# VHH binders against o75319: the designs that were tried, part 61

Target 1, 181 residues: o75319
Amino acid sequence: GNHIPERWKDYLPVGQRMPGTRFIAFKVPLQKSFEKKLAPEECFSPLDLFNKIREQNEELGLIIDLTYTQRYYKPEDLPETVPYLKIFTVGHQVPDDETIFKFKHAVNGFLKENKDNDKLIGVHCTHGLNRTGYLICRYLIDVEGVRPDDAIELFNRCRGHCLERQNYIEDLQNGPIRKNW

## First folded at step 3 (VHH)

Design t5 (framework vhh_etentamig_d1)
Fold by ESMFold2-Fast, scan of step 3:
Structure t5 (fold): chain B 181 residues (1-181), chain A 121 residues (1-121)
Amino acid sequence: as target 1 above (181 residues)
Amino acid sequence: EVQLLESGGGLVQPGGSLRLSCAASGFTFSNYAMSWVRQAPGKGPEWVSGISGSGGSTYYADSVKGRFTISRDNSKNTLYLQMNSLRAEDTAVYYCAKSYWPTRRGYFDYRGQGTLVTVSS
């Protein structure tokens, strides 16, 4: 049924904006049907997401959803003013080159179209950590020329949790540059 | 309102040095990468150097690498560019830019009047 993702409660709902970038990372919001399984203080709906970002004096301009499912919330649960992009990614595996390419193009397009505002690109997977952190760091390394360790440190600090999957970390630090933007 | 005020430019002999400063206000300085962009007479703008919000990462155009050093003081909301071994081709108006990433591929928002650097004997 409506089972809460494993360890979902162990992670902070929303990180901080990554300074020097337009990225903000968060865990997957859960629609109203999941609230029966949550204490009031554990709830993190799409509405809660936007309230928490507004409390940081930030505004979302794009959401990129990296989960392999659509059962946690629907695009219709989001404000109509915020574009939603779904990129289906499998957990535990380093995202493939096609996925990395799609992510880079979405980010580049958003930045070109949003030069006159400070709106953020919100990125999430289930926990807002491994797939999310990988793709954000991969963008920073491959497109922006950031040193891998600097990208990882920035993500970890701003998300409030360190990347957990060793294969993701190893690919970022020692893997090939994906020249596919 | 984002405000950027560049200073420190002037006339310098080839091989000389200058230190540029940029005073920033109207935004949370440490949350943004900062860059220097220059524009020589009759040429388009050229990205020169960038620094991450924390100051932990710095980047340079090939034309200035090894000669210029970018730095920042987040407690003073100030960006710096130390320019050594100046050449005639470094002659340009230098602009401070708020950026969303500290590399040439980042989005740059430069709104100041700039500071003129002239390298001539």
Scores: ipSAE 0.000, ipTM 0.111, lowest interface PAE 14.1, mean pLDDT 88

Design t6 (framework vhh_etentamig_d1)
Fold by ESMFold2-Fast, scan of step 3:
Structure t6 (fold): chain B 181 residues (1-181), chain A 121 residues (1-121)
Amino acid sequence: as target 1 above (181 residues)
Amino acid sequence: EVQLLESGGGLVQPGGSLRLSCAASGFTFSNYAMSWVRQAPGKGPEWVSGISGSGRSTYYADSVKGRFTISRDNSKNTLYLQMNSLRAEDTAVYYCAKYYWPTHRGYFDYRGQGTLVTVSS
């Protein structure tokens, strides 16, 4: 299936870097085969992603792909110099502890290796909002000790869209801290 | 469904050689970078080697440079690790993995069941 994801056009392609962190969130890039279904101004390919990040005077050092599909683009569509990590997450459900641990491990490893640069961790799901926002906020709360409401506000402001799924928000605010370390 | 099946492990004397294989199925093998990751008894996972989808670029951990060679046969959907001059510290379960970043332990999106390599006199 070469079908555009539901509501994909409703979201900004890429947010702003989250100040005080190395995170930047965006919606899933769509490879060239999807462009026939899009107006020129709607296109957001892997190449468009890197151009938009460069326009913010930022550079990607890692992409974490949270989608439960490989149909939208392939790792080969990305520059060979930018590491790519796939963490399969089911939409609508709060990510399980194994998924949370994989995300934390990837982020911690990136930060350890990239102490001497300012490269960003790019995180996306389909819309770059619910799964993406949950895992970024979960990291900030559990690892960095950020207050839940502050993490959510920071993500919402920088992404340009508010977390939509109440179960994700509830888990961030009232759920247990995951200490998988 | 995606499957990675490692083989070729076993007991070997110090200084010996082993060739590990990983049979891949359920995806277009040539489109993905592949890695070998190992986990020694009582230790966390350690990235060993990586190879680009085309096979043109190869990468090695400092601990194995000059002793191990990663290769792939895209016509057979198979990844290989040729291990020479084996040492006791190479004893580990070896995993085949899709896209593991060369500088990070445990950084992987999918791995197989593993194959045990024991280096002992």
Scores: ipSAE 0.000, ipTM 0.119, lowest interface PAE 15.0, mean pLDDT 84
Fold by OpenDDE, second read of step 4:
Formats: structure tokens, sequence, C-alpha cells
Structure t6 (fold): chain B 181 residues (1-181), chain A 121 residues (1-121)
């Protein structure tokens, strides 16, 4: 249905570009049908997403949707010029190796195809925090060789919220490095 | 293109010492943890030692603790392994490996061709 996700209002709609990367994290935009349940200032639609990105003088080149539902918005709500990738990711648990691989593959593909521009990879889950932060950090750690604490700090600072899930943090800091192939 | 080239292997008597080197190229060396892994004849690969990108943190397998020392010179893009008090069971091909985290739980994405270390009387 059109239930507003729990605590969705508590999070900033859009973070900042992560310096040195092409990542930007945001909470899930909600299609028009949700607006009746929100105050005008609380609304965050796909259109609002693009407006906010533009205000940062940035441009999205890819959206990776990590939510485990399709009820929040439709790919048709997005501009045709921006590819949309769905990676169904279960909440609250560390993503499995297949999910991690899919994410890495998508990012690497994007970077390979977008060497000639500075478009961003927009990543979101429900709140754009835990699943989103984990996978972005997992990529930075496993692919870019970033120190786990540095990756986490960078994400937290840019998202404007800190990763909350201890199992995610623990896995990032002390868990095994996942295969990149 | 990432390249890792090991050197320094050879024949040594038990109790002897050997220093291995690994020349790295094709990536920002200082940004990545590096490890040494080895494979003895008839055995599977074994993680030996790891070092963080900055070189501030070092890690060792229990089998080599107190005998081996891993180090790096980021200005030269070189990884080292000082091996002291060598034992027959240390005989193996030693590989330099690019790790993202210097632990036995980490995976490497690149490994050199290896250098043979033989410890024998």
Amino acid sequence: as target 1 above (181 residues)
Amino acid sequence: EVQLLESGGGLVQPGGSLRLSCAASGFTFSNYAMSWVRQAPGKGPEWVSGISGSGRSTYYADSVKGRFTISRDNSKNTLYLQMNSLRAEDTAVYYCAKYYWPTHRGYFDYRGQGTLVTVSS
C-alpha cells in the first residue's frame, strides 16, 4: 500500500557527493500517491530528487534501488535518460555475496561506460542509510582499497547520518573481503 | 595493468635467513593492503603475512610469528618479507598478493608468479 516507511521522515532526502567517488546516497523517493499522507515540506518525489541533485550542481547517471519492494515509485517516474537498476536487497542483514557482486558489477560497468563524464551513481534503499551505506562502503573497501573506518566515516559525513546497524559496521570492519568476480 | 613481481627466493639451510621482495606497478600501491601467501608442494595456499597500506599495521600467521617480518616501502612500490629462522616446512612458492584487508579472511585480486624458497640441509 501507500504506507510511509517507518522513520522515513527522520532522514535527509539527499546526501552529498562522496568526494573522490561517483556515489551519492538518498532516501527512497515516493510517488505521488504518497503525497496525501505528507506535509508539503515532507514530500520527496522522484522529481524532487532530480531537483535536489541539480541544486548541488550534479547530475545522476544511474540509480541503484536496493529496496525490497516496488511500491515506492516506478521506473517510469524517472527520466528515460537515467538508467535504473533494481537490486532486491533484504533489510537488516548483511547482503549476501550475490547481492554484493551485483552491486559491484553495476558500479564497475557504469564507471567503464561513463569515463567521459562526471555523472553520479545514485544509491538508495528505504532510508538511504544502512543497506546503501554498507554496499557503498563494501565497494570502496573491496574494490578501491579504502580503509574500512575511512569508508564508513566518508559515507556518514556525506549522507548526513551515520550507519546504524552494528552487524553492517562489524562486517565492514572485520568481515571477510568479498570476491570481485 | 596491475603487476606484481616477486624476487629473492632461493636455497637456504635450516636456521638461515632470506629476504623476499615484490615490485608492484599499475596501481596506487600505498592505498592497498598487501600480503604474502605461500604454497608448499602438495598443499593448498597458505596466508603468511599482511600489511596495511600505510604500513602501520602488520599481521602474521601463527606459523611464522616471531620469525617473519613484513614491511613495505611505498616510495619504491615494494613489499618485503624478511624470513628468519627458516624451517623445512617453510619450503614453498611465495606469492605477493594485493589484498584489500591484510587478514587471512581477505581476498586478493592480483597475485604474482611467485618465488621459490627451499629450506634444506
Scores: ipSAE 0.013, ipTM 0.299, lowest interface PAE 8.6, mean pLDDT 90

Design t7 (framework vhh_etentamig_d1)
Fold by ESMFold2-Fast, scan of step 3:
Structure t7 (fold): chain B 181 residues (1-181), chain A 121 residues (1-121)
Amino acid sequence: as target 1 above (181 residues)
Amino acid sequence: EVQLLESGGGLVQPGGSLRLSCAASGFTFSNYAMSWVRQAPGKGPEWVSGISGSGRSTYYADSVKGRFTISRDNSKNTLYLQMNSLRAEDTAVYYCAKSYWSTHRGYFDYRGQGTLVTVSS
């Protein structure tokens, strides 16, 4: 449908690069068919995404899409040079271990293939907040050894919005570290 | 090398059913989410359904929700799509796809040749 996602307008389109990492988080871009329901200043198309990233003097090397729908934009709306990875992630529940491991493997593979550049891993769900923040923080905690509260604070500051789901926050702070297998 | 071999397509009347299969080899099947993607003549690829590596989580496009069921058998390295209440609009080549760094061609790395589903109207 042409209906914009609930509360989508409430969130900043793109956060800032998370210092010390290759991550940048944003809300889902909306293809041109949604623009008739949006004021010009509310538009956030795939083109708008890349313009905003460029305005921060950054470059995307990978987009990880955590939504479980493709109705908002098509991969064909993205530049041919930017890889796109879909990881189907249901909202509300803490992502399962295989989703977490898939995210980690995608990130590790990107970093291995992009040692000679500083391109970013762009991560989004619908609002670029809960599923997005959980998986980025989980990676930082489990793989990079960041303290949970530090990971959450870093994400919140750079995204410009705080993680909202208490069960996600609880799992990050007190849940088990998910090993590679 | 990664190989995906789709089968089960054919000609069916509106309201009919088909079950598609995808035999996977060359990778640890249970470690990857799998999807069904279709492409109708003259149109771009459309994601249809996805399933997690364990099979615990399934996802569907609104156009097929309630009619199609995705499943997998990790012991046989096989992905399935049960298609019920088929409509003329479901006519397409169906591809199974491994979740990967997607190319500019779509959401997923397509290694299969596809299987044609034609719903006569």
Scores: ipSAE 0.000, ipTM 0.135, lowest interface PAE 14.1, mean pLDDT 84

Design t8 (framework vhh_etentamig_d1)
Fold by ESMFold2-Fast, scan of step 3:
Structure t8 (fold): chain B 181 residues (1-181), chain A 121 residues (1-121)
Amino acid sequence: as target 1 above (181 residues)
Amino acid sequence: EVQLLESGGGLVQPGGSLRLSCAASGFTFSNYAMSWVRQAPGKGPEWVSGISGSGRSTYYADSVKGRFTISRDNSKNTLYLQMNSLRAEDTAVYYCAKSYWPYHRGYFDYRGQGTLVTVSS
């Protein structure tokens, strides 16, 4: 199907770069087949994503797709120069340690390969909020040593929406640091 | 240096056909989307067609859909545009463009020198 995801229109398409990091968060882009269900100002295709990032004077170097589906757009809809990583995650549940490890590994690999540039890591789930915010904040806490409340505040401010899932927030604030990958 | 060299333009009668070619060099051709853009006298550039780096996805402006076919040969670093059922309105200089997208509002990284297509009696 080409049904619009529930509440997708309620969220800002793209956040701002998180200062001091390489992260930018956004909601899932929708391929051209969805545009018949959208007004022009509501459209957010893969092309629109890259245009909005360019408008912020930024450049995307990696996309990490956390959705449990590929019906919204295909990797083929992205420029071949931008790596695409799919990590299947289910909504409502805190991502498991294997998923957290995969995310950290991808981010660390990108940063090592891109130390001579300032390209961004784009992260999205369906709304670019709960799973996206969790994994970005988990990386900042576990790898960069950021205090949990500071990571959450930074994400919320830059995304333009606050993390909604209390179990995700609870895990970030009071859960163990995942040092063992 | 990125180089794009268009060829195949000329004078053709309405209803006729032309095949345009673009020879690309100076970059990894298969890693980039490619587009054809045209500019008619007194008009700004109009995107005509685009193709993904792999050649899997193709896109067309409504004005040319069903008449034009974009293709590429990555082994030869060459982009093509097969133009059928040509109309007077297709008269323009046609440019090959290296692009980030195969879509109509894509950003064009580089544009070639162009090849003139004139559709007239």
Scores: ipSAE 0.000, ipTM 0.131, lowest interface PAE 15.9, mean pLDDT 85

Design t9 (framework vhh_etentamig_d1)
Fold by ESMFold2-Fast, scan of step 3:
Structure t9 (fold): chain B 181 residues (1-181), chain A 121 residues (1-121)
Amino acid sequence: as target 1 above (181 residues)
Amino acid sequence: EVQLLESGGGLVQPGGSLRLSCAASGFTFSNYAMSWVRQAPGKGPEWVSGISGSGRSTYYADSVKGRFTISRDNSKNTLYLQMNSLRAEDTAVYYCAKSYWPTYRGYFDYRGQGTLVTVSS
């Protein structure tokens, strides 16, 4: 249905850019039809997203949508100048290796094509926390060589919320590095 | 204004030890990863070692693993590099570099003026 996602109001709309990276994390924007169920100060539309990013003196160059649904907003609600990538990612379970590979490929491709600018990769799931934090941290650990605890701390601090799923945290800290595919 | 000042370089014999220091100012030191980068005569820059803002995570180039130890004292805004079992190929100007990531490939917010290390018998 057209109901607000559970606990969506509990999370900050947009985090801060993760220093030393091109990542910024946020919760799912909600199209205009959801605004009847929200107070004005609770609204977070695609337009609101871009306004909040601009207020931080940042610019989005790519949005990666990790939700397993298309009910919250449509790609057409985004500026035509910003590429949109959908990676259907099931919640609760650690993302599978295929999903991890797709995410890494998209990030690497963006960085290669945007080496001459400072545009950000915006990543979101429903709350912009567990699937989002896992994939960003997995990229930092596997590709950039960041230690797991440092990646998690940076994500938590910049997102303004701590990763909640213990299985995601355990995989990041103790799981194998997914390199070479 | 960001400022990084290296010290501790000098002449040392092969197998000897040397400790480099870098005094940092103009930014919240503990919020940033720090790296040591060296440049030997006639060669390009080589990343040597990096340390996370907290000091919990350390990283080393294969050429220095087991011989060099990076550390930091956030209360003194100082970065260190303890160099043991020095070799002739370690001869270089050593630079302190500010970055957000200890392993960020060639991207540094700022680097210092460098300190010369010469390993010769």
Scores: ipSAE 0.000, ipTM 0.151, lowest interface PAE 14.2, mean pLDDT 86

Design u1 (framework vhh_etentamig_d1)
Fold by ESMFold2-Fast, scan of step 3:
Structure u1 (fold): chain B 181 residues (1-181), chain A 121 residues (1-121)
Amino acid sequence: as target 1 above (181 residues)
Amino acid sequence: EVQLLESGGGLVQPGGSLRLSCAASGFTFSDYAMSWVRQAPGKGPEWVSGISGSGDYTYYADSVKGRFTISRDNSKNTLYLQMNSLRAEDTAVYYCAKYPDEDSYYGFDYRGQGTLVTVSS
């Protein structure tokens, strides 16, 4: 299906780089087949994503796609020069430890291999908010030692929208630190 | 009204094969990613496999990769899980789950009682 995700238009396409990190968050890009249902100013294709990143004087080195589907765009719609990683996540539920580990492993691997550049890790789910914000904040808390409230504030400010799901916020603030093996 | 009806479970020997089906109604089946989730006795739910609405993209848990194949027939509103090389560890109740658009405010729902798969000799 080519239906626009509910509330997708309500969110800013791309946030700002999170200072002190290599993260940038955005909502899911929509391939050309969706454009018939969008006004020109509402379009946000894979090409539009890369143009907006470039407008911020940033460069993507990795995209992590947290969505449960490939109906919105295909990896082939992305420039061949940017690695694409799919981590299949269930929305509405706090990601399990295995999912958290996969995300942390991908981030750590990218950072190790990209010490000589300042390329960003682009992370998205459908709205680029709840699953995206959870996993980025979980990484900052567990790996970087950031205080939960500080991680959440940083993400909210840079994304331009606040985390909405109370279960995600509760887990970040009061949940256990997950060990990365 | 979303309705999901699982079937095809049963008793099989280790190394055997089994095909599960899920009949879907009450929504435009091809617009939604679908998933199989299992729950073994005394354990929590484990995601097994997922498939995009188009059927073009499939995903598997590491524990079943290479042994299970998820597929769908959008003309029949039916989801399938072909399970090969079954192991005792695959013993579980298998649930068909409609995953809504990521923008939906509803999570995974198990609509039926699931279908029991028992792998034993």
Scores: ipSAE 0.018, ipTM 0.204, lowest interface PAE 6.1, mean pLDDT 86

Design u10 (framework vhh_etentamig_d1)
Fold by ESMFold2-Fast, scan of step 3:
Structure u10 (fold): chain B 181 residues (1-181), chain A 122 residues (1-122)
Amino acid sequence: as target 1 above (181 residues)
Amino acid sequence: EVQLLESGGGLVQPGGSLRLSCAASGFTFSDYAMSWVRQAPGKGPEWVSGISGSGDYTYYADSVKGRFTISRDNSKNTLYLQMNSLRAEDTAVYYCAKYTDEDLSYPGFDYRGQGTLVTVSS
């Protein structure tokens, strides 16, 4: 259906690039059919996403979509030049090792293939917060050796909203390092 | 109105197999990811497995990987869970759930059915 996701309007559409990384987080773009339920200033379509990224003087090189649905927008709604990767990730639960591995593999592949440019990896779930923040922080901790609290603080500051899921935060702070990537 | 009707549970001995079914109605089944969730006596709900609307992508909890297989038949609006090599720890009421993809929704599962009891005991 075309119902607006719960609390979707409460979050900033797009965060800032996380300094020292290639990550930028945002909430899910909503295709044209949702716009009849939104005021003009509330609209955040795939086109709006790319406009807002450009306004920050940044460029997307990859979109990783962590939603467990295809109802919000279609890959065809994105520019043909920007790769799109779907990793179906269930909300509420800490992502499993296979999901974490797929995310790490995709990020590592992008970075290897984009050494000579400064293009960003755009990551989103429904709100661009819990699943998104968890996987980005998990990557920074496990692959880049960032301290958990530093990764979380960096994400929270750049996204403009704090991670809300306590089970995700506890796993990041106290969980084992997953070396699958 | 969204309705989900689970069936196929029963008493089975360790090492046995069961196939659960969930008949869905009241929504466009192929547009939504579906999940199986279980609740053991005295415990909270545990997510078991999920499948995308197309059926092309499946995900499993570590406790069931290699033993359970989720599938769907969109022409029949039916979700399945094939459970092999069952263990005593798999004893639970199994629920079919329509996933809404809202991180901040209530911890309950929207549109979950009445459930079907699976007891694994010798």
Scores: ipSAE 0.018, ipTM 0.333, lowest interface PAE 5.2, mean pLDDT 87

Design u11 (framework vhh_6fv0_2)
Fold by ESMFold2-Fast, scan of step 3:
Structure u11 (fold): chain B 181 residues (1-181), chain A 121 residues (1-121)
Amino acid sequence: as target 1 above (181 residues)
Amino acid sequence: QVQLQESGGGLVQPGGSLRLSCAASGFTFSDYAMYWVRQAPEKGLEWVSTISSSGSYTYYKDSVKGRFTVSRDNAKNTLYLQMNSLKPEDAAQYYCATYPDEDSLYSFDYRGQGTQVTVSS
């Protein structure tokens, strides 16, 4: 269906780059077929995403799509110059180790290939909050050695919204560091 | 298409045990996290437990921690819930499901009538 995702309008389209990292988080862009159900100021297409990133004087080098659907937009709606990676994650659940490993591998690969530029890794789920915030924070904690509370605060501040799911927060604060799988 | 068939419920005395099963078909079971949810008389649906697609991570409602164990056999497309030290408060209709996520291809789907768990003397 072409229905707007539940609560999607409640969230800012794009956060700010997380200082000291290459991450930027945003909610899912919606292709043109959704625009008939949105006021002009509510529209957030793939084109709108790239316009908002440019307005921040930033450039995307990779998009990681964490949604469990392909109905919102197609990779073909993105510029050919920006790689797209799909990692299917179910909402409300803490991502499993296989998903976490896949995310870490993609981030590490991007950073290795982009040492000579400052392009960003754009990460989104439906709202750009819980799955997105969890995986970004998990990376910062496990790979970069950031304290859990500091990672969560940094994400919340830059996204403009706080992580909502207590199970995600609990896992980040008290879960094991996943350095080897 | 997606079908979930629960079994294993019954009447048990307080302190007893039951093992619930959920047979899944119509989708690639090993790619999806699975859930146990329950509905007691006069209550809404309550989340009980979650297991990740691989089985590596499990989560439980606080009131069932240490008593319930969720597991899965991906080769058999089957989800399990081992329930020990059952209490009267655990009496409910139990369903296996996928989480009701707006963007899930498998929106909340507990096919069939679930399996009834009764706890009484």
Scores: ipSAE 0.017, ipTM 0.198, lowest interface PAE 6.2, mean pLDDT 84

Design u12 (framework vhh_6fv0_2)
Fold by ESMFold2-Fast, scan of step 3:
Structure u12 (fold): chain B 181 residues (1-181), chain A 121 residues (1-121)
Amino acid sequence: as target 1 above (181 residues)
Amino acid sequence: QVQLQESGGGLVQPGGSLRLSCAASGFTFSDYAMYWVRQAPEKGLEWVSTISSSGSYTYYKDSVKGRFTVSRDNAKNTLYLQMNSLKPEDAAQYYCATEYPDEDYSGMDVRGQGTQVTVSS
């Protein structure tokens, strides 16, 4: 039930906005029931997420949750004003084409509906690193024409941690472009 | 020891319905989100549906949305999958699953033998 995800404490809670994009990446927030297993300085609740985003002078307009679980927090723990999208992705596996297309569709829809503001798309998995970094980089490569190494470097720099899974990196660098439109 | 026992599979014609059950024991069922996954012959495990610990939130694979309904009875430690408008592509061994403690580990904690669903005229 309430056990802290392995290595969760090893990662920064939230990265920086990726310049030239609407993306910001973070690790999974943990609901109040986890706080008894954490020191005060280790806590990162949904409320803490919004406070940290605000401290960067940014505002969330969408959260995309890539975890394969609902035990960490509930959509109802988020402000009613911020849409929440769940895309179930299994760890260690490169997301399939259906998952990639769903992510791209959600991002494109948000951007179309938010042309007149500067709100961010917040993306997270458990650590906010491998699945998160893969899908953000895949979007930049396939939709925005960014070179794979440039997309990876930008994500790593802004997240404050480097993509760790070699299969994700390999697919980004040498895999096919997923043509959606 | 976590134990999961699936039942309710069988042979059905295209357009038919089946209700699968999963009896859980060895853990506090009401604390865990539960999953239905399937494996067709010569294919890998495929996620089908998820239900939150309370039952308040449900999620579905796009190809089954509107046809399948997941539910749970926490008092009976039982998970259900109501399958309507079954198609040949739904034929598979169906498993209920819980997640691994390390969510970044590939795979799911599939403890039972599953229940076979065959769709044939």
Scores: ipSAE 0.019, ipTM 0.311, lowest interface PAE 5.3, mean pLDDT 87

Design u13 (framework vhh_6fv0_2)
Fold by ESMFold2-Fast, scan of step 3:
Structure u13 (fold): chain B 181 residues (1-181), chain A 121 residues (1-121)
Amino acid sequence: as target 1 above (181 residues)
Amino acid sequence: QVQLQESGGGLVQPGGSLRLSCAASGFTFSDYAMYWVRQAPEKGLEWVSTISSSGSYTYYKDSVKGRFTVSRDNAKNTLYLQMNSLKPEDAAQYYCAKGWPDEDSYAFDYRGQGTQVTVSS
């Protein structure tokens, strides 16, 4: 289907780079078939994503897609120079340890291969908020030793929207460190 | 009209196995993630497992990991749940549920009556 995701229009398309990290978060880009249901200023295609990143003087080196669907855009809609990784992540529940491990492994691999540049890891789910914010914050807490409240505040500020799901926030603040790299 | 028909439930002793099936019709089965959910008497619906549209990605409730395996046959429009090492707490009515392509939750539409799993102590 060509349905605009619920509440998708409520969120800013792209956040800002999270200072001190290689992360940038955004909502899911929508392919051209969705544009008939959008005003020109509401459009956010894969091309629009790269234009907005460039406007911030940033460059994407990896996209991690956390949505549980392939309907929003095709990997082929992305530039050939930017790797695309799909991690199917169900919403509403805290991601499981295997999902967290896959995310950490992908981030660590990217950072090792991109020591000579300043390219960003773009992370999105449907809204670029709950699943996206959880996994980015989980990485910062578990791998980089950032305090949970500091990680959450940094994500919220840079995304321009606060994490909404209390179970995600509680797991980040009080849950166990996932000792998987 | 979406139709989901569960089967394969029954009575089993602790440690036993059952294989549940769900026959799907009324939609393009291969386009949708599918879910197994359960409801014990006097309890709410509880998510058990998810399988992606291609079958390449599977997710499980922590208490069933390593014991349950979800799979699908897109050519036959059928979803499966292999349940091994069954425990008394697994006793419930089991339902299969259709996920929407943009699924970000367990907000789903199921039409079957479910299949009853009873584990004797």
Scores: ipSAE 0.016, ipTM 0.202, lowest interface PAE 6.6, mean pLDDT 86

